# Designs tried in a protein design chat: VHH binders against Uncharacterized protein YDL144C. Part 27

Target 1, 356 residues: Uncharacterized protein YDL144C, of Saccharomyces cerevisiae (q07589)
Amino acid sequence: MSRILVIGAGGVGVITALSLWLKKESDVSLVVRSDYDRVLKHGYTIESCDYGRLEGWRPHHIYSSVEDAASAADNQGYNYIVVTTKNIIDGPVNSRVSNIIRPVLEKNKELHGPQLTTHILLVQNGIDIEKEIWAEFPREQYRYTVLSGIQLIGSTKIGSGHISQVGQDHLSCGAFDPQDAAAIQAANDFVRMYSNEGQNFVEFDPRVRYSRWKKLLYNAAINTSTALVGLDVPRCLEFGVNKKSTEIEVFHPAMREIIAIAASEGIIIEEEFITMFTEITRKKVFKPSMCVDCEKGQLMELEVILGNPIRIAKRNGVATPTLSILYNLLVLVQAKLKERKGLLKFDEKTATLVDE
Below, E stands for the ipSAE of ESMFold2; O stands for the ipSAE of OpenDDE; V2 stands for 0.75 times the mean of E and O plus 0.25 times the DockQ between their complexes.

## First folded at step 14 (VHH; framework vhh_gefurulimab)

Design o3 (from n3 with K101E G106R; at its last look DockQ between E and O 0.82; V2 from the best seeds 0.00; counts 0 for: pae O 3.6 > 2)
Fold by ESMFold2, look of step 14:
Structure o3 (fold): chain B 356 residues (1-356), chain A 121 residues (1-121)
Amino acid sequence: as target 1 above (356 residues)
Amino acid sequence: EVQLVESGGGLVKPGGSLRLSCAASGFTFSDYAAAWFRQAPGKEREFVSAISSGGRTVYADSVKGRFTISRDNAKNSLYLQMNSLRAEDTAVYYCAAKNPETYKWRQWDYWGQGTLVTVSS
């Protein structure tokens, strides 16, 4: 039985653990931080469009920290580490993915050496998110693969130990390195272990980099713009000048810039997706995830969605006037969120940031 | 020995046209995405245009409508037709190729040596 550690107990992480648990083909552990005591004593209440209502539910194991989960694995180790946290590169250092997963990788290496390959599945938005993992864990010293999870789901934590899933789970899982046979097999195995036929949708993704760049059209243009103004997509479109300016002057130019950046990396995204992403969201009266994050006072996945593409554009000489404006304005929104969280301080007497 | 060899550069007046070629050898060109980049004196190299193995094209905004990328897989060749040339198009033009099925961090697999295009009166 595969031993799976899910890290992140938000709406995505809990449903991930539940989906795996219901399949009955894996031993499911979940790292639960702020809700640990409540979930330990009472379990989760889950309202799921995929699975119905559950009361008092727990995965096979819960832990209050990744360190505790790693210690509890004894000689077994974990076959998969599933990271469902938001990837906030500009956030606290201990929230960096490499730091989050290190206790498990070190324990697996100490106890199993080359006999256990750790499959690290990043269920996170953005591009170049695997870069930190490869830089921090040299392949000559660690046995692992890096897998990509592109998830479309409407699942949120609406209270302590209470999850609401209103959008059906669609997961595409693949290997970042399409020539890594072990990673390909691990991704296919995960698809099997995650699939609850008739209730969710899960597929293997043979072209992870293409898929992530394609989704970035939506994320870098629409998810960001709605977050900046606090509106759902239909309102953004209808409130534009002549009901056209948001689409023509903001969404489409930003998406076109992403297509050029991807092309400068050798990844050709079809221009038809520009209109496709606009049209499938035109009538959906709900706020995209980044907008929701801002309204909850949570930090945004700004660097993996906008910062990373812009850095690639600078290296490859691709102009990004629309993306750059969006990025620089959202940096201000992110700083406002950080200030409210105490992650930076502004000295109003000197009108400067306090160095720490 | 893998080679990408550009040709067709030269001096041309503003408003003129020029056709660049890139001959590929030592690998299966038809499996590769291909691109043109350029570098003006004192500036960073910049993306111009790319074409997939299946023929789908992307252009930088600055050249869209003026430049046309194409390929002839039977001849292992990549082309760039440049029309309505401007002084700002003066640069060394490089061809590049990348196997879209391999993963390399932020890089193209092969590069040519470049061909100089000068647009001046």
Scores: ipSAE 0.589, ipTM 0.868, lowest interface PAE 2.3, mean pLDDT 91
Fold by OpenDDE, look of step 14:
Structure o3 (fold): chain B 356 residues (1-356), chain A 121 residues (1-121)
Amino acid sequence: as target 1 above (356 residues)
Amino acid sequence: EVQLVESGGGLVKPGGSLRLSCAASGFTFSDYAAAWFRQAPGKEREFVSAISSGGRTVYADSVKGRFTISRDNAKNSLYLQMNSLRAEDTAVYYCAAKNPETYKWRQWDYWGQGTLVTVSS
């Protein structure tokens, strides 16, 4: 039986753990940082459109930290690490994905050496998110694969130990390296272990890079713009000049730039997706994730959604005038959030950033 | 043994047309995405257009509506039809190919040596 550690106990993480648990093919551990005591004592209350209402639910194991999960007396090595936390590269150092998973990866190595391959599933937004893992953990010293998880789900933590899932779980899982046979197999195995027929939608993704670029059409254009202005998508569209300027002058140009960047890598995204992504959200009154984060005073996934694409564009000689403006303005918004959180210090006497 | 060889470059007047060709050899061209890049004097290389193995096309905004990328897999050839040429289109044009089924950090697997296009009155 595969041992799976889920990191991140938000709406996505808890439902992920629940799905695995319900399938009964995995030993499921969940890291619960803020609600650990409550969850330990009372379990989760889950209202799920996929699985119904659950009271007092717990996975097989709960831990207060990744370190505790790694050092647990009954730890026999984790086959999978599922990361559902936001990928915020410019956040605190301890929040970097490589640092988050390090204790478990090190312990796996200690326990089994080269006999255990750890499969790291990143259920996160953005592109080039695997590079951090590859850079921090040399393959000569560590045995692991990195898997991509692209999830569409409506799930949120609405209270301590309380999860509400109002949108069905759609997960596509594949290997970041399409030539890595072990990663491919691990992704397929995960799809099997995660799939609850009739309740969630899970599929193997044979084109992870393509899928990541495609999703960036929405995230890089719509998620970022809404975050900047603090509006839901329908208002962004309706409030535009003649009800067209937002779509024509912001969304479409940004999406076209993403398509161009992907093309510079030899990945051709169909232009029809520009219209598709605009239309699917045109009449849905909701704020995308980055917008919600910003309003809640939480750091955004800015670098993995805009920063990395722009860096690729620059390297490949692709012009990104729209994305660049969005990025540079949101960098300032992100900095404002950091300052409020005490992560950035500005000296008003000298009008300079205080170097840490 | 793998080669991409560009041809068709030359001098053309503004508003004129030119057709570039790229001949591929030494690999299965039909399995690859192909692209055109260009580099003007004193400028960085920039993306122009790409075509997937399946024939899907993408263009830079600067050439959209004026340039057309196409391929002939039977001839292992890539083409760029350039219409309504402008002075700013003057550059060395490069052909490139990439296997979309393989993931490499390198952006493109193969490059040509380039062909010069000069647009001048």
Scores: ipSAE 0.027, ipTM 0.505, lowest interface PAE 3.6, mean pLDDT 93
ESMFold2 (binder alone), look of step 14: mean pLDDT 86; pTM 0.877

Design o4 (from n3 with D61E; at its last fold request DockQ between E and O 0.91; V2 from the best seeds 0.82)
Fold by ESMFold2, look of step 14:
Structure o4 (fold): chain B 356 residues (1-356), chain A 121 residues (1-121)
Amino acid sequence: as target 1 above (356 residues)
Amino acid sequence: EVQLVESGGGLVKPGGSLRLSCAASGFTFSDYAAAWFRQAPGKEREFVSAISSGGRTVYAESVKGRFTISRDNAKNSLYLQMNSLRAEDTAVYYCAAKNPKTYKWGQWDYWGQGTLVTVSS
């Protein structure tokens, strides 16, 4: 029976833990931060379109930190680390994924040496998110695989210990390295352990890099634009000049730039997806996740969604006029959010940024 | 030994046409994505166009409608038909190939030596 540690107790993480728990094929641990005491005492209240209403639900184990999960006296190591947190690489250094997961990797190595391969599943947006893991954990010192989870789900935390899931869970899971047989097997095993037939949809993804670049059409063009202006997709489309300028002058050019960047890396995405992604939320009056995060005063996944593709474009000589203006404006929005959170200080007497 | 060998470069007047070829050898070209890049004097290399192993194409915006990438897998060859040439197209053009099944951090596996295209009167 696999021991699985889910990191991140937002709407995605809690439903992930619940889906694994319901399948009854794994030992499920969840890291719960601000809600730890509430969940320990009362459990979760969950309203799920997939699983119905649950009261007082808890996974097999909960911990207040990753460090506590790793140091627990009865810990026998974790086969899977499932990271569902937002990937904010321009945020505090202790919030970087490599630093978040390090205590588990170190404890697994202490307990098992090379006998346990740790499967790190990144359920996060963006491209090149796996690079930090490979850079920070040399393969001669650590035994692990890196897996990709692309999740389409409508699940949010609506209060302390309260989760509302209104969109059915669809998870695509695969190996970042398509030649790593252990990673491929681990991804297929996770698909089996996560699948609740008739209730959710989960599949193996044989083409992780293609899938992530394809999803970036939506994320880099639409998530970013809606976050910048604080509007849902239908309003962005209807408010445009002649009800057309947003898609013709913003969404489509940004998506074409992503397609060109992916192509400069050898990944060919069909232009038909430009229309598909523009239309899929045209009539859905809700705000995409980056827009919601910004309005909540939370940092955006700006670098993995826009920064990384722009850096690739610069390296490969791909013009990105639309993506670059979106990025540079959102860098200002991110700095505003950081200042409000006390992570950045501007000295008004000198009109300069404080060099902390 | 793996080789990519470009040919077809030369001097051409503005508005003219050239066809570049890239002959591949030493590997199974039909399994690879292929691309053209170019580098003008004193500038960084820039993406021109790519074609998947299955024949789907992508173009940089500056060349779309004027350039056509194609491949002939039976001849292990990649082509770039360049029409309506402009002075700004003057550059060394490079052929590149990448195995889409391997993970390399944004790198193309093989590059040619390049062929010079000069657009001037």
Scores: ipSAE 0.688, ipTM 0.904, lowest interface PAE 1.5, mean pLDDT 92
Fold by OpenDDE, fold request of step 16:
Structure o4 (fold): chain B 356 residues (1-356), chain A 121 residues (1-121)
Amino acid sequence: as target 1 above (356 residues)
Amino acid sequence: EVQLVESGGGLVKPGGSLRLSCAASGFTFSDYAAAWFRQAPGKEREFVSAISSGGRTVYAESVKGRFTISRDNAKNSLYLQMNSLRAEDTAVYYCAAKNPKTYKWGQWDYWGQGTLVTVSS
């Protein structure tokens, strides 16, 4: 039986763990940091559109940290690490995905050496997120695959040990490297282990990079813009000049720039998705995830959603006037959030950043 | 041997037209995405246009409405029809091919040697 460690106990992580648990084809461990004591004592209350209401639910194992999960006495290693935390490259060092997974990779290596391949599933937004893993863990020393998880789900932690899922879980899982046979197999296996027929939707993704670029049409254009202005999508559209300027001057240009960037590396995204993403959001009164994060004072996935695409654009000679403005303004917003969190210090006397 | 060979470059007046060709050999061109890039003197290489194996196209904003990328898989050829040429279109134009089934850090698999397009009065 596959041993799966889910890292991140937010709405996404808990439902991910639940789905795996319900399928009964894997041993499911969940890292629960802030709510550990409560969850340990009382379990989760889950209100799920996919699975109904659960009280006192726990996966097979709960750990207070990744380190604890790695060092657990009965731990024979993990086959899968599912990372559901936000990918915030410019956040605290300990929040980097490579640092998050390191304890488990090290433990797996210690326990099994080359006999165990660890499959790292990044259920995260953005592009080029896999590169950090490949850079930090040389293949000569570590045996692992990196898998992509693109999840569309309406799930939120609404209290300590309390999850509300109002949107069906849609997961696409594939290999970042389409030539990695082990990764491909691992992704397919995960799809199997994750699939609860009639409840969630999960599929193998044969074109991970395409899928990620496609999703960036929405994330890079709509998620970022809404975060900047603090509005839901319908208000963004309706408040525009003649109710058109936001779509014509912000969303569409941003999406077209993403398409151009993707194309510059040989990934051709259909223009129809511009219209699709606009229309699916036009009448939905909700704030996208980045906007919500910003409002909650949480750091945004800015670098993986805008920073990396812009870097690719620069490398390949693609003009990104719209994305660049969005990015540079949101960098300031991110800095503001960091300052509030004490991650960035500004000396008002000298009007300079305090060098640590 | 894998090869991409560009042709069709030359001198043209502003407002004029040129058609570039790229001949592919040594690999299954029909399975690859293809693209045109250009590099002006003293400037960095820039993306111009791309076409999927299935014929879907993308253009840089600067060439939209003026340039048309096309391919003939039977002839292993890529084309760039350039209309309404401007002085700023002056550059060496390169064709490239990318296997969509490979990661390769987003890099194109094959490049041509380039063909010079000069737009001048």
Scores: ipSAE 0.934, ipTM 0.981, lowest interface PAE 0.4, mean pLDDT 95
ESMFold2 (binder alone), look of step 14: mean pLDDT 87; pTM 0.883
OpenDDE, look of step 14: ipSAE 0.904; ipTM 0.971
ESMFold2, look of step 15: ipSAE 0.688; ipTM 0.903
ESMFold2 (binder alone), look of step 15: mean pLDDT 87; pTM 0.883
OpenDDE, look of step 15: ipSAE 0.899; ipTM 0.969
ESMFold2, fold request of step 16: ipSAE 0.640, 0.624, 0.616; ipTM 0.888, 0.885, 0.886
ESMFold2 (binder alone), fold request of step 16: mean pLDDT 88, 88, 88; pTM 0.887, 0.887, 0.891
OpenDDE, fold request of step 16: ipSAE 0.929, 0.933; ipTM 0.979, 0.981
ESMFold2, look of step 16: ipSAE 0.649; ipTM 0.888
ESMFold2 (binder alone), look of step 16: mean pLDDT 88; pTM 0.888
OpenDDE, look of step 16: ipSAE 0.911; ipTM 0.974

Design o5 (from n3 with S53Y; at its last look DockQ between E and O 0.84; V2 from the best seeds 0.00; counts 0 for: pae E 2.3 > 2)
Fold by OpenDDE, look of step 14:
Structure o5 (fold): chain B 356 residues (1-356), chain A 121 residues (1-121)
Amino acid sequence: as target 1 above (356 residues)
Amino acid sequence: EVQLVESGGGLVKPGGSLRLSCAASGFTFSDYAAAWFRQAPGKEREFVSAISYGGRTVYADSVKGRFTISRDNAKNSLYLQMNSLRAEDTAVYYCAAKNPKTYKWGQWDYWGQGTLVTVSS
């Protein structure tokens, strides 16, 4: 039986753990940082459109930290690490994905050496998110694969130990390296272990890079712009000049720039997706995830959604006038959030950033 | 031996037209995405256009509406029809091919030697 550690106990993480647990093919551990005591004592209350209402639910194991999960007396090595936390590269150093998973990866190595391949599933937004892992963990010293998880789900933590899922879970899972046979197999195995027929939708993704670029049409254009202005998508559209300017002057140009960047890599995203992503949200009054994060005073996934694409664009000579403006304005918004959180210090006497 | 060979470059007046060709050999071109890049004097190489193995096309904003990329798989050839040429289009144009099954994204597998296009009055 596969041992799976889920890191991140938000709406996504808890439902991920629940899905694995319900399938009964995995030993499921969940890292619960903020609600650990409550969850330990009372379990989770889950209202799920996929699985119904559960009270007092717990996975097989809960831990207060990744370190605790790694040092647990009964730890026999984790086959999978599922990361559901936000990927915030410009956040605190300890929040980097490589640092988050390091204790478990090191312990796996200690326990089994080269006999255990750890499969790291990044259920995160953005592109080039795998590069951090590859850079920090040399393959000569560590045995692991990196898997992509692209998830569409409506799930939110609405209270301590309380999860509400209102949108069906749709997960696509594949190998970041399409030539890595072990990663491909691991992704397929995960799909099997995660799939609850009739409840969630899970599929193998044979084109992870393509899928990541495609999703960036939405995230890089709509998620970012809504975060900047603090509006839901329908208001963004309706409040535009003649009810068209937001679509024509912001959304579409941004999406086209993403398409151009992907094309510079030999990945051709169909233009039909521009229309699709605009239309699917045109009449849905909701705020995308980055917008919600910003409003809650949480750091956004800015670098993996805009920063990395723009870097690729610059390298490949692709013009990104729309994305660049969005990015540079949101960098300031992100900085504002950091300052509020005490992560950035500005000296008003000298009008300079205080370097730590 | 894998080879991409560009042709069709030359001197043209502003507003004129030119058609570039790229002949592929030594590999199954039909299985590859193909693209045109250009490098102007003193500038970095920039993306111009790409076409998937399935025929989907993408253009840089600077050439959109003026350039058309196409391919003939039977002839293992890539084309770039350039209309309404401008002085700023002056560059060495390169064709490239990318295997969509390989992981080295951002790096094209094969490159031509380039053909010079000069737009001048």
Scores: ipSAE 0.034, ipTM 0.606, lowest interface PAE 1.9, mean pLDDT 93
Fold by ESMFold2, look of step 14:
Structure o5 (fold): chain B 356 residues (1-356), chain A 121 residues (1-121)
Amino acid sequence: as target 1 above (356 residues)
Amino acid sequence: EVQLVESGGGLVKPGGSLRLSCAASGFTFSDYAAAWFRQAPGKEREFVSAISYGGRTVYADSVKGRFTISRDNAKNSLYLQMNSLRAEDTAVYYCAAKNPKTYKWGQWDYWGQGTLVTVSS
């Protein structure tokens, strides 16, 4: 029976743990931070369009930290680490994915050496999110694979221990290295363990890099623009000059730049997706996730959505005038959020940023 | 041994045309994405155009409408038709190929030696 540790107990992480638990083919652990005491004593209340209403639900194990989960692994360790946290590489050092997963990788190595391969599934937005893991964990010292999860789900924590899922769960899971047979097998195994016939949709993704670049059309152009202005997509479109300037001068150029960057990496995204992503929420009054994060005072996934593509563009000689403006303005928004959280200090007497 | 060999470079007047070819050998070219990059003296290499194994194309903004990338899988060849040439197009042009099913730090698997295009009045 596969032992699975889910890290992140927001709406996505809790439903991920629930889906695995319902299949009854895995031993499911969940790291729960602020809600730990509530969930330990009373369990979750879950209102799910996929799974119905549950009260008092807990996965097989819950822990208040990844360190505690690793310590409690005893002689068994974990086969899978499923990371559902937001990837904020410019945030606090302890929030970086490599630091989050390190206690489990070290424990698995201590307990099993080369006998246990740890499958790290990143259910996070963006491109190049796997590179930190490969850089921080040399393959000579650690046995692991890195898997990609692209999840489309409408699930939110609406209170302590209370999850509301109003959008059906769709998960695409694949190997970042498409020639790593162990990773491919692990991704297929995860699809099987996650699938609840008739209740969710999960599939193996043979083209992980293509899928992530394609999703980036929406995230790099629309998610970012709405976050800058605090508006839903329909308002962004209707408020534009002649009701057209937002799509013609912002969304479409940003998406074309992403397509060129992907092409410079050998990944060809169809131009028709520019129209598809522009139209998908034109008539749906809601704010995309980055806009919501900003309004809640939470740090944005800025580097994995815009920073990483721009760095690739610089390496490959691709012009990104639209993405660069969006990025540099959002760097200021991110700095504002960091200042509110105490991660940056500005000395008003000297008009300078305080180091550290 | 894998080879990508560019040809067709030369000296042309502004407003002129030139067609570059890239002959591939030693691998199954039809399974690969292919691209043209260029590097002007003193500048970094820059992306020009790419074509998928299925024939879909992408162009850098600076060449869109003037350059046409194409491939002939039966001949294992990649082409770049360059029209309305400008002095800024002067560069060494490189052919590259990448198996879209591999992952090695996002880099192209094979590169040619380059062919010089000089646009001068």
Scores: ipSAE 0.583, ipTM 0.869, lowest interface PAE 2.3, mean pLDDT 91
ESMFold2 (binder alone), look of step 14: mean pLDDT 86; pTM 0.868

